# VH-VL binders against q8l5y0r16to282: the designs that were tried, part 2

Target 1, 267 residues: q8l5y0r16to282
Amino acid sequence: PARIDAVESYGSKLFAGCYDGSLRIYSPPESSASDPSELHQETYVLEKTVAGFSKKPIVAMEVLASRELLLSLSESIAFHGLPNLETVAVITKAKGANAYSWDDRRGFLCFSRQKRVCVFKHDGGGGFVEVRDYGVPDTVKSISWCGENICLGIKKEYVILNTANGTLSEVFPSGRVAPPLVISLPSGELILGKENIGVFVDQNGKLLQTERICWSEAPTSIVIQNPYAIALLPRRVEVRLLRSPYPLIQTIVLQNIRRLVKSNNAV

## First folded at step 2 (VH-VL)

Design pr1 (framework fv_praluzatamab)
Fold by ESMFold2-Fast, scan of step 2:
Structure pr1 (fold): chain C 267 residues (1-267), chain A 124 residues (1-124), chain B 112 residues (1-112)
Amino acid sequence: as target 1 above (267 residues)
Amino acid sequence: QITLKESGPTLVKPTQTLTLTCTFSGFSLSTSGVGVGWIRQPPGKALEWLANIYWDDDKHYSPSLKSRLTITKDTSKNQVVLTITNVDPVDTATYYCARVDYEWGDYEGYFDLWGQGTLVTVSS
Amino acid sequence: DIVMTQSPLSLPVTPGEPASISCRSSQSLLHSNGYNYLYWYLQKPGQSPQLLIYLGSNRASGVPDRFSGSGSGTDFTLKISRVEAEDVGVYYCMQALQTPLTFGQGTKLEIK
């Protein structure tokens, strides 16, 4: 019954962000954790429902483990303390934001709303301070930090936004049918989607290799769970090893008619 | 693993039509930014581009040979076919098919993976 | 048509020594996006061509770092820092900026 739009792991637990704005917390079965010799199918059990977590659907979440914070994108971008989920900060200027990226090393947040890209910085004292606000020519569909710059998927193009001067430089077209998809790797390198392929680029938008990840169909989302890339395709999930030649490890056929939960960059 | 393999006759008589098939695996011509091209190499001479076909069925031909060339694809079979009409002994060459990467959108694309080639001799 | 001219056409090299191959185009290959649409291929004896360098200076997957591409506009160079026996073959430059796609004449690298 509950529509789940975002999933993120926290320790042994799963956090599920729901369309009704609630946050659901799931724990692994106790018997499976205590007796590893058992080969029964494991099922996560609902531990807690936080009904008033957000007033709008929770569309993305990310655990910032080094900072003990949960970042959520809903009506705006909010930070909650872990493990108790107390509200630490809400970025009011992010109301209506559709995509974001977090740079854990520098403590920088960027997000897109309408035709703007905004950058905030952790102020060292617990709050967030606006750094820059950039105009872009169209609605951003995907966004990620790439070093000191930001890679954007706009319309059917990939561009690099130079944060020092606000200039945009073109990388390559994202394809004709599938929308752009920018995926960050822990190294700071990117995977850019082009229909059913994933293209590896460095932080300057330069191609890293000729080898590509080839999905069976164009993915709508990709999650990196090292050493795997997990892609949501029509009626299936494909798990590939994130190592050349990027072999298909598993295909999970979706048996219900409802969409699979959307999780972005869960690691 | 991506592979391409050329097939067709090894000997053709002057004035006949030469038909070559490229069969490939590990990629699809339904993928945006991908194509297949044909390149030939007469014995002891340089490489010469003949034609490209792209995912959207767009077709580009060498202008000097355009009236004699037809390139088609069957996306469901992973095949691209090149037809050359009215062959002449100067058409004797090793014919290669190669995957075209149309990565950057504002050019014809380049060849990143090549088939093994098939030698076609045009002789009476 | 864009004409691609290579020099030298024959390049005898002692193993361990550096080698350089020049490629000149009759028109600029520099696009407004900042990239040069120039490619280098190696055809080893009896084998199909293989991609070495794409977009002027980027090494293809599996290509040793001994190989480097440089240049911009109409003047391009492929350099091999230390030639090895396995590097023998014919090197071709190609432009992909406009139709028809055109190759240079080829440079035959031989061990002397």
Scores: ipSAE 0.000, ipTM 0.395, lowest interface PAE 18.8, mean pLDDT 84

Design pr10 (framework fv_praluzatamab)
Fold by ESMFold2-Fast, scan of step 2:
Structure pr10 (fold): chain C 267 residues (1-267), chain A 127 residues (1-127), chain B 112 residues (1-112)
Amino acid sequence: as target 1 above (267 residues)
Amino acid sequence: QITLKESGPTLVKPTQTLTLTCTFSGFSLSTSGVGVGWIRQPPGKALEWLANIYWDDDKHYSPSLKSRLTITKDTSKNQVVLTITNVDPVDTATYYCAHRPYYEFGSGTYYNYFDYWGQGTLVTVSS
Amino acid sequence: DIVMTQSPLSLPVTPGEPASISCRSSQSLLHSNGYNYLYWYLQKPGQSPQLLIYLGSNRASGVPDRFSGSGSGTDFTLKISRVEAEDVGVYYCMQALQTPLTFGQGTKLEIK
């Protein structure tokens, strides 16, 4: 009866980050030696509860399969080795971080904390080293790597932070009603939210096309499952094709949903 | 509450091996982020750190004494054992074991302090 | 090894007056995580040491608010705003930035 705030797949298993700070690990139904013609329940079974994994709710998790690490965001950002969950590193400077982005190719972590953006790099020595700490003019609401740069959604605008020199380039105002959203695409391009529209930009903040993806209402969360964009709107989910004219493929009417989480399979 | 108590011989002869046991209650060395350390104090002198052992069996030793020190734990018995080989009169000291919060998942902080100490046991090395 | 140097080594104080103890490290105790790995302990006569201050400036559980720690990098201070008879003992600073963990020589606080 635990409230689950984050879900991530790891191989055949599911990791669930809970509001009480525990990590719950679920295994698929046991391979049975019994007659396969018999009907059996196809339910995941709780294998293990890691009590005290965090004292704060686990609000986000990401399996970094290429590095055999689990990244978690709770009161701070922590890295645990897979499959045994031994502590590899805790980024104590990320205490109070509200958003992060991981660049798996380069092994770079960026996160936002109040009016600061911090960058850490995974070192060959098994730890993480601070690369740089940048000041920004307002509280960061959304953050994503975009190539070697960082795109920030702040209270009033979108900006590209140049990591080499620390300069900020304004993209456009984020709008008044909806929170800013920065969504990275596999191509390295971004979708930036403005009210009920999604704007496509390149990694330097330049518009890629004049056409927009138009949601029926302002989304609070967007997940990319190529070739689809899945948006959480008030009491419904919209699935749209990521191809002009971005047609609505499916609407799912729901109540009491908070946010969408993407599932990945570690291989 | 957390309590620790040192036990072992009060008198040892030069060249012998000294074995000290720390028995504790109120915490477990199966708890992530917890350790136990040994610190000594020669009569009238300053505190000197000797060794730490952690929940994951990681061990750290004073470099100047490392060749003579061994620290082990028995998690099921709530005990940590320190062994010092080839003792010398300069090893005469009160020996303390202490609870060491090292890392706390909730805060994401390395605390690295000794918060609860045993009463200490005086070991005299003389012939 | 990091060397910890305390000053003064002997500190006579009149009850009710403030007291200040200095601790200097041979290298910076400021970690990249933003914390100073510096600690203050009090050893009362015939007793085990007790923790007063951790990570430079944080008061340990049960420690009276008349005790405070300050400083950063290589220069640290323990202050007692109003000394009481129960505060008599030897004060030690300790660093835990790297092994070996090292203590200062101790400062003996005495009532005049």
Scores: ipSAE 0.000, ipTM 0.376, lowest interface PAE 23.4, mean pLDDT 83

Design pr12 (framework fv_praluzatamab)
Fold by ESMFold2-Fast, scan of step 2:
Structure pr12 (fold): chain C 267 residues (1-267), chain A 124 residues (1-124), chain B 112 residues (1-112)
Amino acid sequence: as target 1 above (267 residues)
Amino acid sequence: QITLKESGPTLVKPTQTLTLTCTFSGFSLSTSGVGVGWIRQPPGKALEWLANIYWDDDKHYSPSLKSRLTITKDTSKNQVVLTITNVDPVDTATYYCARHLYSSGWEYTYFDLWGQGTLVTVSS
Amino acid sequence: DIVMTQSPLSLPVTPGEPASISCRSSQSLLHSNGYNYLYWYLQKPGQSPQLLIYLGSNRASGVPDRFSGSGSGTDFTLKISRVEAEDVGVYYCMQALQTPLTFGQGTKLEIK
């Protein structure tokens, strides 16, 4: 078996991004529908291995269904056409990027590399065009679009980057126990991680004085799958309803999972 | 019985540092969902929020005053301390501390119980 | 900052008559969790403020049922069905949706 670092769904299929840089495509059994949340290796069959898809590990992937594109983060950020996986664009400036966020409505990509945040736009059929490049004071660990602004989680704080003027506004200091987490909601609000707490902020980065999500331990990863917030904690996953008072719905004990990934199709 | 009481100097000179202490009983800042905030009221004017501190040592400050404000807690003594640096006459106000309840399963009440207030005059 | 605007600022009322105070926010106080983060306080002469209404419409413990809060988003109302002498004081609305927490200017309720 290959070491899988990223998973994404596309229709009935699963895409797995591997440490060796290959992309593996899995199909469900032909005669009977199986629940993908069960043992994937048991219920899904390897259909195809795309060797040499990337020279470095594929650490993140996202299916952009409305555009029929697969976005991947590896050595750089690349876009491949679906369903055939032909290379459409490679963002050369994203070489060494460590995090990204995609705004599907506007067709905007932002990513961080070193102490820079770069914004690109999908330009009317011609590919991707650089919009701006911003300097930031520290290494970005998490990043998300929030309306027209960008929220950044750095080692010591959360900040909002105003894309019109390039100014940075401090939201609050990040906790010391777990890495900063910036999670976008469909409403345009954000959930920011601090220790074992999820804190809500608006799209201007103003801290909301609302009830917080209280995880049992500090999460290392959080994924939103409406109506649920799913957090990866040490040795387990907590599923909470994304509605005050954010009750715990399910606890899943899993063996050595490294990252949670959002599925485009909840199948 | 739950009580909060503010203490500190009643007269401070411009440019000095003002330190105010809120001492409370009947609840603990070790309890999840509990916080304490500071609000001030200049004579004859409206209420103005300054800062909050919570059970988890999370701190929120008024952005316009943040560079001058520090809020800390001593959970074992049931005290919250607010420090304001470089005071001037416009800081003359009655200063209140008040409790906040903010947690899943509790009532969502901001400033449900207030101290009696302490008048601080900033004058040369 | 969210700006809170109260109207009227001065409210003379006859005992036993109803009173109504309006509070408008510069942006919506309705959170994605379904709650309006709007609070009402009463400050009687020479006293500390006391909580009347939390989350838009919920009466705080010990508050008489003649007090009610209503509204959603940007427009909120505090109503007193029958004003009593003990109700005199300054009424404040406050938003707690985002920092900084901001108060209205206050409405002074006086008996005619």
Scores: ipSAE 0.000, ipTM 0.508, lowest interface PAE 12.5, mean pLDDT 84

Design pr14 (framework fv_praluzatamab)
Fold by ESMFold2-Fast, scan of step 2:
Structure pr14 (fold): chain C 267 residues (1-267), chain A 127 residues (1-127), chain B 112 residues (1-112)
Amino acid sequence: as target 1 above (267 residues)
Amino acid sequence: QITLKESGPTLVKPTQTLTLTCTFSGFSLSTSGVGVGWIRQPPGKALEWLANIYWDDDKHYSPSLKSRLTITKDTSKNQVVLTITNVDPVDTATYYCARETWYYDSTGYKPYYFDYWGQGTLVTVSS
Amino acid sequence: DIVMTQSPLSLPVTPGEPASISCRSSQSLLHSNGYNYLYWYLQKPGQSPQLLIYLGSNRASGVPDRFSGSGSGTDFTLKISRVEAEDVGVYYCMQALQTPLTFGQGTKLEIK
């Protein structure tokens, strides 16, 4: 079995991005009509392996259903046409990019590389055009679109980058121990990680409410699967309801998990 | 507290390579946002920018001189080195190194170009 | 290249009187981030240049409040409200919007 670092849904199929740089495509579970054992489960069937899809591990993938594109982050950021996976664009300026965010409504991509944040726009004809390039004071650890602005986790701080004028406005310190986490909500509002809590802010970094999501320990990854917030903690996953008072719904004890990946359906 | 000082030969012959070292204290090129540039001033003339180097080893050169210029840094020694090849008498000038830094606050990041300068070193190119 | 033009090139002033130096750029120095990438430096006789004004209008640390910068786009002004003997020297504007960084010709301020 290959080591899988990214998973994404496309229609009824499952895409798996692998550490070896291959993309694996799985079809829906096989019929179990001839073996009705209560101990058996239906399993997705490997349909295709795209060897050499990337030279580096595929660390993130996202299906952009409205545009019939697959976005992948590996050595660079690449876009492949769906369903055939022909290469549409490779953002060479994103070589060595460590984080990205996609704004599906506007067709805007932003990514961080070294001490820069770059913005590209999908221009309808299958191509991507560089729109802006911003200098930032240090390496970005986490990034997300928030309306027309971009929220960044830099060093020990959360900041809002105003895309119109390039100014950086400090939101609050990200905490001493835990890495910064910027999580986008469908509303364009954000959840910002601070040690073991998640703080709700608007697109300008203004606090929205006093209530917090409280995790048992500082998470290293948070995924929103409405109506749930799912956090990867040391040796366990916590699932909380995204509704005050954000109660704990489930705890899953885990071994050897490094990050969570959100599945995004093609519909 | 912040100081920069240029060093190198004071006399160089035409066609030779000129190497200048900037040694600084009170700041580090390991600090995000920090850079060091070289500016020269021929006797009685205006200032002319030559090159900048930054904490992340990003380099900018004057396009008209780029083929003759090399800028490097040694972060552990707090030094920046500028090399100019194939010098001629028009390269006679006082050479300065100066700091560039970014300040980050609630209103944005602000680049400070050349907020502290070295004393300058006069280099004469003569046969 | 962006060309920087200063006027006047020679500025004799009586101590205690105001002084004004103009700097014009061949292209707008206003970046999409809202900043004017214009800097003012003073070089006193026999000394290294020193930063007076950054980003068009911001006074550098330790610079007396007699100095002020104004302007936007292509037209910039450095003003000294009351000239003192220690203000003698050559004043330079510089643009940092794009490489190459370019300086004006310099304005020599002298006491009458």
Scores: ipSAE 0.000, ipTM 0.401, lowest interface PAE 17.9, mean pLDDT 83

Design pr16 (framework fv_praluzatamab)
Fold by ESMFold2-Fast, scan of step 2:
Structure pr16 (fold): chain C 267 residues (1-267), chain A 127 residues (1-127), chain B 112 residues (1-112)
Amino acid sequence: as target 1 above (267 residues)
Amino acid sequence: QITLKESGPTLVKPTQTLTLTCTFSGFSLSTSGVGVGWIRQPPGKALEWLANIYWDDDKHYSPSLKSRLTITKDTSKNQVVLTITNVDPVDTATYYCAHTEYVYDFESGTYYTFDYWGQGTLVTVSS
Amino acid sequence: DIVMTQSPLSLPVTPGEPASISCRSSQSLLHSNGYNYLYWYLQKPGQSPQLLIYLGSNRASGVPDRFSGSGSGTDFTLKISRVEAEDVGVYYCMQALQTPLTFGQGTKLEIK
């Protein structure tokens, strides 16, 4: 069966990005059956398979509802018109990109590729224009917009990249065992990972000293689905309420889930 | 219960390195949510925060002083050490260490910042 | 940096009368978790500071009920309902929303 590496919702439908580079679209069941047992079928049905959607595994997808676009990260970063999924733009400079962040208000995209951070701007049509290209001292592991600036997880440090002058300022060491993880919140604040602890950074990149969220183990991925923080741990998923003291709401044991993606419904 | 006490030299010459030790009892820096900070007060002036260290060895520094400050802990000895390099007469102040703690009980979190303070140690920087 | 501004700088009070101290921050201290990261300290003459109020409005252990904190966002007030002789000292507000942690200039409460 198909190995699914990325999932995103679009209206009532589910998009699944597969290891073989195909995109699968699932629809909720339509029940017109008169038999009560048939009326209780809840299986999502495969509606369409877009074979050859990418040459590489589709590792991330995000619905940009305000722009009627689907962003995909695979061999590069590509944008597809919704609902038809026609390719509108491919950011060729993003070939080999390992992480990205989208600023919906400004229409700015940033991504990391090796030791470079690149910024592109959506032109309001279908195109993207390169704004800046910054050198960084090491491979970026995690990235997020932070107001007008960019927060980076590099090696075992968190730094703020000042987009006006290209300078880096240290925020916080990330810890020894777990790689750095930068997560954006709807408020514009960030959560930075340190082993099993998440610490908060404000909208201007300043550390919020007294704020902590604790997972049972170091997460490899965190998705914010307000009011919840959903963390992927080595053997399970933890769902926590995104309000102090961040209580554990649910624990889910899952197999073959490799990445979690924030859901944005376009309907 | 919780007590802290600062120790170190009372007189330091300009350009030297100042090392201050905070020795505490009634809590452990191995306890999640616990930290110790350093605050100073020049004679007749306001309080100024310098640095914090937490149970997980997380360190925060005043940005204007960061290049001169080092904070470390020895959890087994119940000690936190602050080092200030290249001291100047304007560094003359009473130096305090203080306890901080985040308490989590499943339904509420409480943040106690600098709820217990040491007695302070006056450090004079002069020739 | 967040700038903390206190007023008045000097507060002479007759024993038994109420006293009020204002603290303003250059930006909001209200976090998305619902807490105001604002703290009040009292430094009695010759003594170390002591915590009076944490998270804007909560009295610290052992603090008399005549002390109360109020406010949200950028404007905060510390009130003493009936000033007593032992309340003499310098009062400081502090923000712990972001580093660097910053204190106000201090308000000296004096008995008349």
Scores: ipSAE 0.000, ipTM 0.438, lowest interface PAE 17.5, mean pLDDT 83

Design pr3 (framework fv_praluzatamab)
Fold by ESMFold2-Fast, scan of step 2:
Structure pr3 (fold): chain C 267 residues (1-267), chain A 125 residues (1-125), chain B 112 residues (1-112)
Amino acid sequence: as target 1 above (267 residues)
Amino acid sequence: QITLKESGPTLVKPTQTLTLTCTFSGFSLSTSGVGVGWIRQPPGKALEWLANIYWDDDKHYSPSLKSRLTITKDTSKNQVVLTITNVDPVDTATYYCARIEYDDYWGSEYYFDYWGQGTLVTVSS
Amino acid sequence: DIVMTQSPLSLPVTPGEPASISCRSSQSLLHSNGYNYLYWYLQKPGQSPQLLIYLGSNRASGVPDRFSGSGSGTDFTLKISRVEAEDVGVYYCMQALQTPLTFGQGTKLEIK
């Protein structure tokens, strides 16, 4: 029984990053995916196990379709070529990284390690070049690109890191009770968690609107699956539509789930 | 404020079933994120985890002992019960119960933040 | 199972001097949520264990600031900046990333 810590879709297939460091590839069922009433009969079949894909558990993965690369966070951050999974690059400076963000449009990677934020750029030739290394005052709990800048959730504060000059500007306190959550939207906007509220800001931390997402309780995890925002709350998951007034679409009562596992794409 | 206390027999014969009760106060297993686990320590040896039970009745067991272990709760009595079947002298140990708290708001996960005093169980003929 | 290995097994220290205990896991304890699921406990002679550090580096309530936890992934350290007589006991690390929850073999801290 393999523990799966990360899931990502690649075409019709699913990639599962496992606790033992292996990558498992699943193929869709041939005859049952097209009928929604038959989804309960759908079974993905294990096509391949790539043993030794990583020496450590694979805790996050992201398919970078425009570059034909698979990004994985394990002991470090590694890039593998798609579809064959040949190692393209390993960011040795990302050893021990705890969070990352990828900007697909510009080809920029940022990650946090201890009290540092590092930026790398895809050089077009398959390699990655270090752009900058920034010191930050505390451990980063959440990180995301926001245009040319980086938004950081540190302790109980949100800050914008200006990548041109390395300055940190305060956005607002994340709240006393809930840990910080920084969620990026495809539009380049951010959703920042504050207690039970999701606040919309632009790339400079400026409030975009007075309308907010009101969760029933403070979430500990949020994933965006357009057009939905899915939040893990105590004992339940709330699914909300990402359109004002952000109505509650579904509540799923939890009996044995402790937290949401990161997945960039759901199938 | 928060207290846990183990109770049960101090001497059990090989092949018998051992039943231990953890009685607690200052918190409730009706509270989301709360659990209680059992840990044992043979004389002069390291700590060994046995089982956890959570507010939602989710149960986790040590795989090597799973066939012999049962953990249950009575939320109204503030009690968690661990049962071990077919005991052997190697089961001689001090048995502890301890609290687990997952604080969703702070993202804090406390494993075994408060412990009972422990109860020594000797398995001997 | 994840194997937790502590070093040293025996740690004699002079009062007022610093002490360090290492804990290594056979697999990374860093979860995708950014937390290291590593915990430190102290068992004083004749007493129940008590929580010192949760999630790698956070001090539990009532724990003196001379105790600190550090590390990430597979290599963790518990440090005591100035050892006091009351710090005598057996220190255990534990991982809670996956079941079974597993403890290290323990490090006995003794006054020289």
Scores: ipSAE 0.000, ipTM 0.383, lowest interface PAE 20.6, mean pLDDT 83

Design pr5 (framework fv_praluzatamab)
Fold by ESMFold2-Fast, scan of step 2:
Structure pr5 (fold): chain C 267 residues (1-267), chain A 126 residues (1-126), chain B 112 residues (1-112)
Amino acid sequence: as target 1 above (267 residues)
Amino acid sequence: QITLKESGPTLVKPTQTLTLTCTFSGFSLSTSGVGVGWIRQPPGKALEWLANIYWDDDKHYSPSLKSRLTITKDTSKNQVVLTITNVDPVDTATYYCAHRTYEYDSSGLYEYFDYWGQGTLVTVSS
Amino acid sequence: DIVMTQSPLSLPVTPGEPASISCRSSQSLLHSNGYNYLYWYLQKPGQSPQLLIYLGSNRASGVPDRFSGSGSGTDFTLKISRVEAEDVGVYYCMQALQTPLTFGQGTKLEIK
């Protein structure tokens, strides 16, 4: 079967980014018969395959509904117009980028490439313009906007990059075995991963003395779908309520899941 | 190995400003999740917490002494400095600096002093 | 401010016998996360304080198993199952639930 590395919702449809570089579009099941007492599995139907959408695996994608754009991370970062998927922009400086973050309110994109963090701005006319380019001491493993600054997971450390002057302020170590995870919350706070726990910090990286989210194992990915935090663990997904004491709501055992991405549209 | 050492004058006169320096090794105050606190102990009396400073320059002071206290750090020198203005004889005490660590687990954040300096006795006398 | 009150203030003990120290706080040290932000320190004669117990009942690294902490809310106890000569010193409880961080008056453990 096709290896799917990224999934995103667009209206009632699903977009799947594949390892072979194709984009697959699935439409919801169509049923004229209604049975309100029935609980059954529905299957999405493949509507369209965009072969050659990218020459490299599509490792992430995000629907930017307010701008009618699809952001994709593959060989580079590209923006396609919705619903027709015409190419709007390709950020050539993002060739080889390994992580990105989008600030929808300001229209700012940041991404990491090797030992650089670059910031671009949506110009309102459909294009993107470079704002800044910062040097960092090592490869960034996770990245997220935190207000006007950027939080980075580098090696086994979390740092805040001040975008005005380019200085780095250390937050705390991410742990020995788990990769760093930086997750932004609608409140402007961040969840930072440390082993199997999620630690809450403010936009300046200050630790909050609140209850922590405890996952059964160290997650490789976390997605916030208010009111839930959804974590990808080895062989399973855990869904927790984003309210102290952060109880486990559901465990899902799934084969062949590699990445979780926030959907901006409920199906 | 984490070590801390206090330094400063052993004798100060009333109304003067007391400046104490904590010099440390085995950690950096540029490293996240660490802090340094100051605690004092008057002769024969209990421990009294004075102030904490953290890697992000966050500062906490004892409310009763806040108007007289200033805590600062110099991360390049591995030093934390505590300044106490307008001293009087009741400020006579052994002053300690201590490493403050942050720990995390499934239930939450907690902090404690784990390594302490040897202390330096300061006498306030005319 | 949270006031920490220890009893007894002086505790003479015969070597090999158990010892018990009480610590009471003026308000609950139990956080909504389930932790009691109560700590025990030992200051041996002429030495700096050293951590014995954190979060009410957890033994710090290198602390012998004859030391144990118990209690919740406003009432806490430090127990030594069999006192040894090296245990002589002043024991302090400390709360770290809120600033200012506050210590008890200290309990001086003495060998009879």
Scores: ipSAE 0.000, ipTM 0.398, lowest interface PAE 17.7, mean pLDDT 83

